# VHH binders against F-box associated domain-containing protein sdz-33 (sdz-33), part 36

Target 1, 300 residues: F-box associated domain-containing protein sdz-33 (sdz-33), of Caenorhabditis elegans (q9u232)
Amino acid sequence: MATVPFPILCLPDFVLQKSLKLMGVVEHLCLSILSKNIKQLIATLKGYPKCFSFKFVPFTSLTVVGERFKHFSFRFDIDESSQNANLRSYTDEGTYITLTVPGFTVKHWIEHVAYVLCRNNSIKLVLWEPNIDEVYEIVKDMRTVEVVIVSSEIQSCHLLKLFPSLRYLGVYKAPISAQILTYNLLHLEVKTKVTLNDILISNCSNFSISGNDVSDKELNFFMRSWIKGSNPRLTKFYIRNSLRVRDPYLETVLFQNIDYIETHKKIYWRTFEISRPDGTKADVMWDPLYNSYFNMTVQH
Short names: E, the ipSAE of ESMFold2; O, the ipSAE of OpenDDE; V2, 0.75 times the mean of E and O plus 0.25 times the DockQ between their complexes.

## First folded at step 27 (VHH)

Design pd (from kc with S53T K58R L103Y; framework vhh_enristomig; at its last look DockQ between E and O 0.01; V2 from the best seeds 0.00; counts 0 for: pae E 10.5 > 2, placed apart)
Fold by ESMFold2, look of step 27:
Structure pd (fold): chain B 300 residues (1-300), chain A 122 residues (1-122)
Amino acid sequence: as target 1 above (300 residues)
Amino acid sequence: EVQLLESGGGEVQPGGSLRLSCAASGFIFSDYAISWYRQAPGKQREWVSRITTGGRTRYAESVKGRFTISRDNAKNTLYLQMSSLRAEDTAVYYCAAQDYYPYTGSYKYDYWGQGTLVTVKP
């Protein structure tokens, strides 16, 4: 790569900084591939907000999220024979540009984009492809903090071996192992089948479940188990049920043999407080009209 | 409105071949990675193959070497060439697309076809 002088680099520092801050993400990336000096200048631009989230969909896209924008995505154009990759981005006018660096692969692009636009090497993965070992080779020098598994064939327990810094896991179509359930994740989101036992053995802080219609009797058992000390790391527990008309005797099933204090009563939601013997409290909110959700938040 | 229409299913003898097609409309086909899934009676839906926007292909272990995925962006059509078919390949086959419009970027939306039945006779 040759160093190329650019007229903008000849400006006084004040004018240079002001000029660069008027440019968008695409313009910054375009400049950043021209030379090492410009790459460094863009990456270290003082007072210019960097993205706080960086998402990689292997062989498909990179998305950055920041205060300047909600989501900004780049698509890969990959030459199958050479494995060279170009980034494609659309302008506001609906046309697009293609960023090309000779010899750049997908791995080169994630490292470049992270360096220029993001504060750190933390990434989120969305896994559609089952070849997780190939994905690992691409991202192994990054800190993978979130994974969403969309493929039905990916082994979720293998991910913990590959990504020890994992804090957020979404599992949409693959079975969940006990190893995943007992791992101390900050957030676990599931749209695949889980049992009451799976819920009880879980060790995550935030547990979100959809696509599993958990019965009121099962929720009653869960709450009684929690009162006795189950799920000690849990801070938030959320279940989205299928919509249905609520049985008017919900309280006789859901809170059977549970001491509680009702804290809010409206047509569209009600809240209750339950307690462990050690004084730890949790707020329970649910939908009295359609039984469409159950939400429990532990007061820590 | 996004639509995916599978075709090409039917009955075939063991060892035979079929070619499935998935015609896409209502989105820019070349901007999407597209997958084949299948669901046998009484079993959960399973992934079969995926092709990226750049043409990179991947296959489930159970079908490697026997199935070939391809796409024709000019015709907005995805294909699955199935060879050396076995009784365990009997299933309804679905195509699916991930929603990647240039201005939004998302993984929250899956587009699915209605499916086409493949029956491999015992």
Scores: ipSAE 0.000, ipTM 0.353, lowest interface PAE 10.5, mean pLDDT 78
Fold by OpenDDE, look of step 27:
Structure pd (fold): chain B 300 residues (1-300), chain A 122 residues (1-122)
Amino acid sequence: as target 1 above (300 residues)
Amino acid sequence: EVQLLESGGGEVQPGGSLRLSCAASGFIFSDYAISWYRQAPGKQREWVSRITTGGRTRYAESVKGRFTISRDNAKNTLYLQMSSLRAEDTAVYYCAAQDYYPYTGSYKYDYWGQGTLVTVKP
């Protein structure tokens, strides 16, 4: 690599560090390509968010969301013949800067961006109809803690193997396997069809379900199961139903054979407290009329 | 106009009992959780007790077992039965109406009374 004369590279580290703190992400990306030393310095800088969201549109674009850098959009200009790619960084004004590095592929750019912005940080992956295997090859060395997948096809066993650090999984369109449900996820968000059995076998701490029609009878069964000791890891269970109930409060069905205390009530919602024999308590919010949702939060 | 009017305060001997009332008007009383607060001279206002719209009661540790909060929705009235009163219970007692937000699990104080003075003296 021809040593590009860049005066800033000759500055002492302490000066360079101060200067780098005043620069933006694009500058950091550029300088990191020019010098390994600078790359290392940037990676140790304070100020980058501890959590980054990477949105992949299959190998065409990359969106990074963070606290310091609210929103960065990147696009890849790929030479189909050579598979070399340029990185195009868009500004808020609609302009863009193109970074060109000979021999860099999309993978190289993603790795570089991840290194500069997300080194030692948690990464959230938002995947839209992705090729999971291809994505894995790119992010296998990254700390991925959250994965949101919008896909019609998910190989659950493969997914869990590929992402051992997975804590949060969002599944919007794909069916959920028993393997995923029984996995010890911190958070599982499902916007696809689930059954009562699916709910009962779940082993996640936070479970959010949307787009389903779970009956009061089913919810009753779930609560009873919890009271009996099912899913001791559960901290929150949330369901947003698709159908609104005409009968405002079928309390007799929802809490049949359950000891509960009503804590709050209004016209369209009620809150309750239920308890396990071991003394663990949970707050239940029930809104069958207005929002058609059920929320159970375990007290800590 | 929204009003909360406390009454029943006065002077009482240690070990004595007193019953406070808070009369509410101008809002739907039954839709609010109601709390008692107190403020002693030179001290910050402190939470004493709460009763929810569902009738659940909670007490500060300092008054637990001695005070009983209750409400009569038909009369739009909140009560605080105080027993085994101590010198440290001397304060102005306030009632406050709180709206509960189930989605966040939080209370918002909307309305406050003017307070009633309770003095516990030998």
Scores: ipSAE 0.442, ipTM 0.768, lowest interface PAE 1.0, mean pLDDT 85
ESMFold2 (binder alone), look of step 27: mean pLDDT 80; pTM 0.803

Design pe (from kc, 21 letters changed; framework vhh_8h63_2; at its last look DockQ between E and O 0.02; V2 from the best seeds 0.00; counts 0 for: pae E 15.2 > 2, placed apart)
Fold by ESMFold2, look of step 27:
Structure pe (fold): chain B 300 residues (1-300), chain A 122 residues (1-122)
Amino acid sequence: as target 1 above (300 residues)
Amino acid sequence: ELQLVESGGGLVQAGGSLTVSCAASGFIFSDYAMGWSRQAPGKERELVARITSGGRTKYADTVKGRFTISRDNAKNTLYLQMNSLKPEDTAMYYCAAQDYYPLTGSYKYDYWGQGTQVTVSG
C-alpha cells in the first residue's frame, strides 16, 4: 500500500502546494483524508483533477473522468456488520490501494470525493438494482443530474419527484411512462420499446432512440407532424435502427409529401432540409446505404 | 446492454476517401474512450485509431496522416474519415469502446460492433 510521509504535513503551504501539483489524483485522495487543511488545499488546486463526470454505481463504485482518457475508478469495500465503507483504487496491474476512514459510509465517501476532486455536488447514477428509495437516502444531498436505468426491474415512475434536478435520463429495459415522456428533459435516451405516439407526446430537447426499428413510414409521419408544429421543444432527434442494406430509392417513402432541399449528397450519408410554414428549419441526416440511423436537428 | 452499430462502409477507388460512422447506445457515451479497429482477410484484428472523451487522438503508424477519428458526444456517434485509401486498407472496420469500470491488464477495448466492410480497388 502507498503511505504518506508524516513530514509533508509540516511543510509551509507554498512548498506543500508545489509538491501537491506534482502528485496524481490517487495521491491527492490519500492525502485528503489526513486533515481538514490538506483536504481544503487539494480541493482548491487549479489544474488537472477536474471531473467531467462523477458517476455512482450504487454500492459498487465511484468514477471520476478527466481529460485525456484518464479514468479514476474507486470501488467500495463495505463491512456488512458496521456498514463502514473502505474505498479501493485499482492500478492498471490489478493491485490496489485501500483508503480507510473510521466511521465513513458510502454517503461520506460520495461527499468527500465530490468535494476534493469534482468541486460540485452534481452526480450521475447508473441503476442496476431496483431499490431506488435506498439509493435516494444515500444521494439526497447531491444534485442528481443524470440517471441511467439499466435494470428491467426498476419501474419507479416517481424518479422526477426524487431527483428534481434531473436533466438526462437513459432507460434501457424498463417501460416508459407518459409522465417521463412529457417531462422537459435535456436528454432522453431510450432502448426499450416506444410507439410513434410516445415520440409525438415527448417534451425533451434531445431524444435518442435505439433498440427499436422505426419504419420509414413512421418517420415520415413524425416529420409531417413536426412540420405541423409537434414537438416544439425538440432540438435533436436520433434513431438507431438495426443494420441492413437499403436501396437508395427508399428515400421516396421517407420524404413522401414533404417539401425538402437536399443540402449534401455523399455515398455514406445524405443531408436534407425541411421547413415549417413559419420558416423554422431542420436538418435531416440519413444513412441511405444501411438505414442504420436517422438524425434530425432543428435550427433554433 | 451496450450496442455499437457501424455504417458508411463500401467500395472506393485507391486514392479515394470514405467516412464510416458508429452509433452508440446503452452507455454514457461521453464517459468512454472510443476507437476503430480493422481486420483484413487472414490477419489479426488491429487498432487503427483511438479518441478520448476530450478529443485526444492516437493512430496506428500505418494510417497516421491519412485517417482522422472524431466523435460527436451529443449524437453518441464516432466517425472515421479515411483519405488517400490504399488497397491494403481493405478490411472489416469495427467500432470499439473501452469499459472504465474494471482496471485489469492493458488498455484493451472491451466492446465491439458488428463491423462495416471497406473495400479499396486497384
Scores: ipSAE 0.000, ipTM 0.174, lowest interface PAE 15.2, mean pLDDT 75
Fold by OpenDDE, look of step 27:
Structure pe (fold): chain B 300 residues (1-300), chain A 122 residues (1-122)
Amino acid sequence: as target 1 above (300 residues)
Amino acid sequence: ELQLVESGGGLVQAGGSLTVSCAASGFIFSDYAMGWSRQAPGKERELVARITSGGRTKYADTVKGRFTISRDNAKNTLYLQMNSLKPEDTAMYYCAAQDYYPLTGSYKYDYWGQGTQVTVSG
């Protein structure tokens, strides 16, 4: 395509930079398509916050949220016959502008938007009911470090294979497999049903569980297991249980056969310190009345 | 150390009245919601009445219209005025301080007194 000389491209760099700083995201996206040089220049501009989350609803919409809640919303208009897609960029006022590039697919647009808005940043990929294989083809070239999946169609082994750089994983509505649990994730967030055994075999550094009902007896077992050397990678374990009314006069078994020191006592929070034989310590915050919260942080 | 000390319990005839009190110490009383619960033999402890730091009250259906919860922040004291007492009201009455848990958006009672026994004879 004979690059139609675009006068703005002939401006000195310092003028061009000033001009680009006055432009919005849509202009940046457009100019970045027209010139590779401009695309590179835009990527070096100070102004786009660190990309916080890249929410992708497959074949429907893309939402980019940056630092301080800067929000960009896009929608794909796909031609089903050709698989070409237009990009609709939405304004805060609810209006949108449509960007059309001949031959561009959803993949091209995602890559382009990611490059312009999230260059040099790790992308938190948030997927809602995705087809993992299809999504993979779209995002395989992106620097994805964190993946949040809300789906029941997760194949754990396949997922880990597709995303070797995966360090953060959120599983909200899918079964969790032993492969995922035993994987050396930095952060694992689970909002599905897990068993005590699942917890005990986990190998992640930061493990967060919600929507479960883990008893003080089970938590006791977990702590005892940790003291004995289970999951040496553990830095934080957090569980949010359903609210249960407990008899405040019943003795808790949470610290049965565990040496502990109570370090802080507040009306709503109690903090304890436990120790491993190797000298490693952990702070345990627990709700003794309702067993609604359990937080164990390993001291480093 | 947070302390709650209940008093005023005793034996009363059906239809009679009784006021129980709770003396609070060891915390800023005015900042916390307070409540009364009771436990009858062989039954679970149940909430009877609650009063927020701002003075809003809530009652169990079983005592609504008969019991009145109130507080005196200057005296760090919680009260429960019980009228038209029934044999079914026989229980150990407990005072409790309630805290808000921002993570769950819920309130719970964290501290309880030793209780005061209320017995209503038929």
Scores: ipSAE 0.000, ipTM 0.186, lowest interface PAE 14.3, mean pLDDT 81
ESMFold2 (binder alone), look of step 27: mean pLDDT 81; pTM 0.805

Design pf (from kc, 23 letters changed; framework vhh_7ubx_2; at its last look DockQ between E and O 0.13; V2 from the best seeds 0.00; counts 0 for: pae O 16.2 > 2, placed apart)
Fold by ESMFold2, look of step 27:
Order: structure tokens, then sequence, then C-alpha cells
Structure pf (fold): chain B 300 residues (1-300), chain A 122 residues (1-122)
């Protein structure tokens, strides 16, 4: 009696499943907090595209990313005394909806959203001056695959020990450290200041740099160093978001003392090939407007 | 569907002023840094100005303070106020959206509009 479960939902499963497949992310989440049976049904709904990952900004927001929807964000409304949290999101009509479960904390919400809306527990962290140990306690049961460090300084050794499955690291406004630069990441994105020396010591496979003024002379030095064997793990190197005027002396400065083949020329972008003595080749693209003004890709 | 649509171009006398607009749809405008770029006939593209999601601006020195970038996140609109226009400012002007936080596979960095023509002649 006192321990007997409440009656389950009486609707026929096929009607409920068809109705659920017509609903969006907010509706699914709203229904999932009302009934354990509905929560389970939504989490296991066959043939319905689920979010494949989500982004967590500690104590601020969750964003789900999926095939059916590119981007859907929720903000936390946190009671400081109890640490209980509500989620807030907007409807298509421009009003907001608040999701409330008594006793839910941020940790409860991240676990619930991952279970209901996503295919697995992959998480992308955006760190805005948080206590990293507190964040780790919230997400430790999830697979952390990406971290973006914004406007905060986090001990690199500590971060890398807490998140050993890390494949992608973004360092946007926080200082970049030698520990991060030399770590064997699949992809490193930097929007903070880096020097030529920082580039040369890096050990990531894909290196993307934004918001830095790397000169053609510095790029020439980098390419000559690469030809001599620097950056042995590098597969792709990109410089993005540059406000850069086309240099009419491109070949004179950029490729000085470099043997190259120009492989393509258009008025808006040009491509070149450079080689190491061992026969390893790289494609270099110069385009001032697309996603990068300098793009080097190692051929394999 | 992502769209950027520029307007406000046209023919203007030297020394005149224009205000260009770029209306955005299909993405969360307030999350993006935005830029203005121009391209004159026979010339390469020239970046004019950038404004971050938070409103910080940077202008290219080539316009010498004559151009001011601004945004209205409530209207999903980017602006370029142009003053003291010169014949060398004649170009196709277009806006572009930049990822503030590049996310692999989430957003494409190459959103740009078709542009609006600005012609400065007597």
Amino acid sequence: as target 1 above (300 residues)
Amino acid sequence: QVQLVESGGGLVQPGGSLRLSCAASGFIFSDYAMTWVRQAPGKGPEWIARITSGGRTKRDDSTKGRFTISRDNAKNTLYLQMTSLKPEDTALYYCAAQDYYPLTGSYKYDYRGPGTQVTVSS
C-alpha cells in the first residue's frame, strides 16, 4: 500500500509513442519529470533521433546537440541555500517555461537530461571560473570528451588528471600553458595569445589559432621548422578569424627559402605544396576570408 | 536555414554618410562575433571591423576611424556606420558571422551574406 507504485499511464503504447515522436525536446523533458513510465519510454523511444552530446556550462546552462535540433539551451535557476535548481527555456511562442523537480540539484538535472535526451553520457564542458573539483564531482560519472577554458586559470596538470579521456581542448580567454601545448590532444583550439615558440613546442594533431597576429615571416619560420621535422604529430594547422589584408608579396615573404609547388590559384584563395626530405607532403592554403587565412594539412 | 542579408548601400557623394545593416536569421545571433568585410573590383577582400558577442569592437586602421560597427542583439542586426566617404570606399560590403566558441560540427564559421554595393562618386 504505502510502498505500492502509483498506477502507470493507461494510454496504449503505440498511440503514446506516435504522439511522442511528434514532440520536441522541451515537451519530452516536461513529460519526463511527471512519470517514471514516461521518462523510461522517452529515453528508449525507438527510431527517434536523440541528442548525441550536450554542453554543460557549470551552474549556468545546458545545451543539447542532436540530429533533429542543432542547438537547444536551458538555463539553471539555483537556490543558493538548498542548491536546488530549476531549468528554464523558451517556447516557440517566445514565452519561457520553467521545469521544477523538488530536490533536484544541478547534478540531478545533468544526469536526467543525459538519460532522457541523449544517446550516451558524452559531455562538453565550458569552464567560466568555476571550482574544478566541484565541477568534477558533478560530471565524474560522465565521459568528458571536450573542455573549453574561458576567462579562468585552471591548473593544467590537475585538469588533465581529472579528465584523462579528453580529446578536444579549447583555451579561449585563459592563459595557455606549456603543459597544455605539449599534451597529445586530438584537437587544440586557442583564442588566447600564443607566440611562435608556443606553436613550435605544441604536440597536438590539429591546432587551431584565432585572435592572434602571426606574421608571414613567422609562418615562414614555422614552415621551415616543420620541413626540418618540428611538430611531428601535427596533421592540421589553421589560423582563423584574422583581419588580414592580402599581401601582394606573398611568395617573396611567406615561402622565402622554401621549395614549393603552387597547386591552385584563384583570385580569392591559393594553394601550395611543401615537402619534408623524407617525402612527407603538406598542402598550404592561403585564403583571407573563408574559415582561415592560413591552413596547412599534412598529407598521409 | 542560416541567412545574412545586407542593406543600406547605394550611390553617395564624397564626404557623405551611409548606414549599412545586416539582418540575421537561422542561428542564435547573440552568441556570435560579427564582422564587416568589403571587396572592391579587382582587389582582394578587406576586413573592416569586428564586434564580439559581448560588444567589444576592433576596427582596421585602414578606415582611420571613419567606420563604426555596432549590433542590436534584440533585433538580430549588425550595423556599419560609415562617414566621410571617399571614392576608394567603393566596394561590395558584406557581413559575416564568426563562432565565439568554435564547436566541432556544431556551427560553420563561413556564414556570410551576398553583400550590398556602396558607390562613392560625384
Scores: ipSAE 0.000, ipTM 0.178, lowest interface PAE 14.0, mean pLDDT 75
Fold by OpenDDE, look of step 27:
Structure pf (fold): chain B 300 residues (1-300), chain A 122 residues (1-122)
Amino acid sequence: as target 1 above (300 residues)
Amino acid sequence: QVQLVESGGGLVQPGGSLRLSCAASGFIFSDYAMTWVRQAPGKGPEWIARITSGGRTKRDDSTKGRFTISRDNAKNTLYLQMTSLKPEDTALYYCAAQDYYPLTGSYKYDYRGPGTQVTVSS
């Protein structure tokens, strides 16, 4: 029996492409359910953001954040008896449509959305108070390389075992373990209490501290340690979401006993260059007024 | 060269209104979230409002309902409409361009202007 092709696929390529480009995410999701071929085609379309973040509240909602702050918000209506789920897609205007596929579970929907929107992209997974094991079962087959955990408890060793491809990690509201700090992460963001020692033992390339004030003296020590050869993998260290109440005209202890070159001086922030004996250089931005009051970037 | 230039500040009586503008140049304005921050004498910086490249806004509760943030990407301009001004609103107002951290939804201040002074006094 000659398999009748999906009718839309019979259109001339230029018409099909144009039509698909005019469609929104919901339309793409719907079409992708109807035909595997069209699903594959849509997944290869140009125009989707290069980076997708999935905010996943287990068994409740899925938010996809794309380029330029575009958001796609979904909610799951789960039948507890069958575990079948409907997908509610919300618009910016607060309206929503419901997609129903017989037999689809939350997992099916997540996989479907990920495939359609992120087939060729890495997925950033944001987990809010998750049961890591449960979430793992859902996302284990996904291309997840970035994970943000918003939780009061994390099992660092278990996490690292479950996510061997982990390169980016955000830890919120949970104690940071030495295992995580010393892991070879490309990016680590921590919004919890961090000590100077924690910073010094870190082995990530890009390290972000949020919601924690670090003194100029501590930062001075950090820089001195770096100059002496600490964390050779470091490419960037910066502090976010910390408003400093300091007089920008006061001298700082930040650069005491450090050889530096001032590269830029503005009214509210300064840029400096520091160097290791081996010739490696780093740019340091100091801003006493804004949240990102300290930023060090290693030159490559 | 990246430039942010605030304007529209001045002296106003309590209950009055002001519209601040921030003219941006030297970078792709439409790619950045923009924010207003103010600093009163003797106080630390205070975040007021943020608007994403797509026009989504977030505002601090202290000024919510009185201040409105908006942007015109075609003009590379950020706005802050202030109404029902109070003496406590007296501050230097800054606009800043922010880079979005997509993983956590956090923002980094990349660029800011010199600020415009707003003084609310009878």
Scores: ipSAE 0.000, ipTM 0.177, lowest interface PAE 16.2, mean pLDDT 79
ESMFold2 (binder alone), look of step 27: mean pLDDT 77; pTM 0.758

## First folded at step 28 (VHH; framework vhh_enristomig)

Design ta (from kc with S53T Y100W Y101S L103F; at its last look DockQ between E and O 0.46; V2 from the best seeds 0.00; counts 0 for: pae O 14.5 > 2)
Fold by OpenDDE, look of step 28:
Structure ta (fold): chain B 300 residues (1-300), chain A 122 residues (1-122)
Amino acid sequence: as target 1 above (300 residues)
Amino acid sequence: EVQLLESGGGEVQPGGSLRLSCAASGFIFSDYAISWYRQAPGKQREWVSRITTGGRTKYAESVKGRFTISRDNAKNTLYLQMSSLRAEDTAVYYCAAQDWSPFTGSYKYDYWGQGTLVTVKP
């Protein structure tokens, strides 16, 4: 009988299961590396917190956010000569434990952490660097559902082809292409300059814009276009960080030639209801004072 | 690289004051609502305070009137002025950059710091 270096690995499965349930995520990560059996047992464990986000910043870090805002933060320590990587698991105290597995690359760690913490292959990818091909090689076997582009050097049209399961796209410091705008994304977040035309051609269900100075006249036009049937997939349109000054008369411009009902009036925000001819309604929340945002939510 | 770095933690006596800082880099700080969270030993992480992009502040009931959140966009820094500290305020304090998600109708937790420890003891 091959002497198993760790006594715990010699325990019956039912005992192991009980023990594993008492252990933390870091222990699971470690043990799952040491034993295929344990890895399998971990996979069968019930009660793992729901993973809300598995964020990969290429060659830099992994962040897992789960239930109750529980998060696990990892960083990669990459040996450039061998491309092997160690994983630094950070504690709440700001310290970290380094996990070293001979032959493990960034890809191996991503897959391993995903397996243990997320029980799925879904990944949020944050792109800061232009080398999308190298990143793709790492994540190609995973399901990329969310991408955040921070680098202006990344070609967004290529991204859509690379990630067929993409549902959420954030474009923060990159130009946005018509292809992206017209794509049927579930959620598009843009923190770069967009034009009214860009907004009008958008085909996503949830569209969030920041860093733009969209006028009430433009918003009026958008709403009117929606009423006329533009973007039937739209569920939410949100603009924030507008450099708007509170003007009680802005309503006149915002809702010009639009039938609306004021549904709520607060000191800092107002809510209106607009309607399409087909009976579809949307709630429009307007806050010109503090956050200076516009939020339109289509009612279902 | 996106980074949130908390500082200012330490030991303080009950009734004392402490000022935490969170230095942000690698992203457009002004575009995010920023929050403080804390996690006490053996407890779940809890929300403490938030300051929106427009400068509106919110506080958990447990810290209301004692803590003040502020931000300096020019310095990409978030602050938490804590006063009248209590033993129950002992925790690791985290800053989080949050973006509104139209999809979920809630804030997304995009970026987290590693935390700074605050210990309130006699």
Scores: ipSAE 0.000, ipTM 0.173, lowest interface PAE 14.5, mean pLDDT 83
Fold by ESMFold2, look of step 28:
Parts: sequence; C-alpha cells; structure tokens
Structure ta (fold): chain B 300 residues (1-300), chain A 122 residues (1-122)
Amino acid sequence: as target 1 above (300 residues)
Amino acid sequence: EVQLLESGGGEVQPGGSLRLSCAASGFIFSDYAISWYRQAPGKQREWVSRITTGGRTKYAESVKGRFTISRDNAKNTLYLQMSSLRAEDTAVYYCAAQDWSPFTGSYKYDYWGQGTLVTVKP
C-alpha cells in the first residue's frame, strides 16, 4: 500500500472518469496491475462497455473483442521454470510492451483480464495440441461456451464431460466422433472429413461444413431424408465446397425426386422451397454459376 | 502453436514502396480468408485488405490502386505490396486469419499477428 497518493486518484471523479476513457486497452491493463483500487476503478468505468468476446489459446494468447477494443490480442511469455507468465502487446505508439506481475500464471492473467475488460466469465477455447486436463484446470471457473478443436488427439467424450455448457463446437483437423455428431449443440462447425452418414445422424441446430466436397447426389439424399423427418433439430445447414466448373444439367441431380418451388432465380443465386409432410418448410439457396455453397434454412 | 509473423516493415519516404509478409503456421492456412489491418498511433484498428480462400481480393477505399494483397498457400504466406505510400499510411500492420460464420454473419475463430511497424516520413 502506497504512503503517497497516486496523482490520478486525487482527481475529482468527473475528471478521473473522463481521463480514463481517453486511454486505450493496453493503458487500462497497465494501470490495472498497479493496485486493487485502480483495478476496480477501471473495471467499473460507468457507461464504458466491456468486451463481448474473450478467447483463450492455451499457453499462447488471449483475444478480446468489444466496441472499444476492436480485436486486441495479448501474447504470453511463460517462464518454464516457475510457470510465471507475462503478457505482451503493442502499445498505441507501435512498440511491444510487456506486462509483468510477480507470481502471475496464465490462470491469473485470464482472471485479471476477464475482470477488467469483459462483462462475464464466458470463454472460448482454441485447442491446438494442449493437455486438455491442464487447460481445464486453468479455465474451470469460467463458462466455456465455445471450443474449436484443431488437433487430432482430443478424446471426444472427455471433452464433453469437462465442458457441459458447450453451445458452439468447431472440429477442424481431428476425426469427428458419433458422440460429437449426436450431441445437442447449438452450432457445429466442421472442417474435417465428414460422410453423408455423419450428416444424417447429426443432432445440432446449426451445422456448417467446409473443407469437404459434398456432391449434389449426397445433398439430394440429405434433402429427401430431411423431408422424411431426419435431423429434427436442424434449423440451418451450410456447406462451403471448393469452387467447381458447373455441369449444365447439375440441378436435375440436386432436386431429383423432390417436390420444390423455385422462389428466386438470379445470375448469382437461386432459391427454392421444400416441405415436410407436416407442413414444415425450408429455404434452399444455391449458386448457379459455381457450386461453392449450399444453404438450407428451416422456416419458423 | 498458432503463429502469424509479420515482417517487412520499416521507414520509407513518401511515394515509396514496401512489401509486407505474414508467415502462418499451426492452422490450415488455405481454409481462411486472410486480411491486413492497420492501427495508427492513438487510433482504432482499421481494415485494409482481404483475400478469400478462392483468391478474390477486396480493398479499403483509402488504399485501392496502391496496395496489392496476395497469398501463397504452398508457403502459408500472405503478402501486402504497398506503393505510393503516404504519411497517413504510418501504422502497425497486422495480418489476421478469419473465417466467415454463416450463423452470426461475422468472422470468428480468428487469429492475429504481432504486427509490423510501417513509418512513412512526413
């Protein structure tokens, strides 16, 4: 505890608030490590929105997104012997600055940055090849709402047990399991190989697929299966294929044995409507020049 | 480990040229739209240019005709060729790998570089 007051703490509240609001994210973090009082002062600035997104890449970085932050990323510098960590970021003048607090670990920084800059304890994880139990110990007091799996060696059932509040899951290079596919996610994004069977057994509400080459015959089978009641929780289905030179008769394959109404036909996209027997309708968007995307949205 | 490493920054005279590079590792580079952003001292970060997975390019109005973005997926490298540089182009330049999210209508799962400083003398 200081025996001489900080000059900024001696300012009238109106002037202090105005002065702090002129500073950037890095300056706020620099001030926030000086004392508990300054930390709390910055965290509670009136009328100054906190971030809405907080992303952790284990042992690599933190990223915050907000109206006043505009995608700030902080890098960890970790001392292997002590596991103490420093944060590094650019200042407004374009040089790197290192934030150091004696004894701070990665976990301490996550908690500190979340308290100062973010409105809640929700966290997103990008998992490249970490020990997942070690990551869990760091983030267990946070609400993990989004995970992106990049590595090939994360056990699916273990992941779901550790993070039961998951709503968003991305699987980029790892093989995807039936347990993941059938889990009731709000969003599932895959860039790893999936089969038609994988699509048909999926139980997510919003399903995004890229890095695959799903044929029009496979899309036809999917749509016929959906009409018969498959994928009952699905609200949005999106595929981004590689660009292809279009076969002039390709649309006959896509809608074979499907009753549909074409609702729009433009040079850049076409829109169709299909229906289940119970009256549930879906809009299908399809690119007539390139088969680069397919989008199906269930009408509510 | 995900890395985006910018290089090629430095000081130049007005009207000069620089070529920035961004070396990427630890992710599937070809699956991302890759962008350049910049942040001048005391200002908000702003978008400069983007190249999609299919190679389509877009530019901010302030740099059209002067900057050229390109990518080499075999080398996992993004480039920004800058010409006719002005004092207003002085900034830290960041590369970012971003993916479009059809669910939110925005980019997510993004990665950012450390930045490289470009200074154009007044």
Scores: ipSAE 0.000, ipTM 0.267, lowest interface PAE 12.9, mean pLDDT 77
ESMFold2 (binder alone), look of step 28: mean pLDDT 80; pTM 0.794

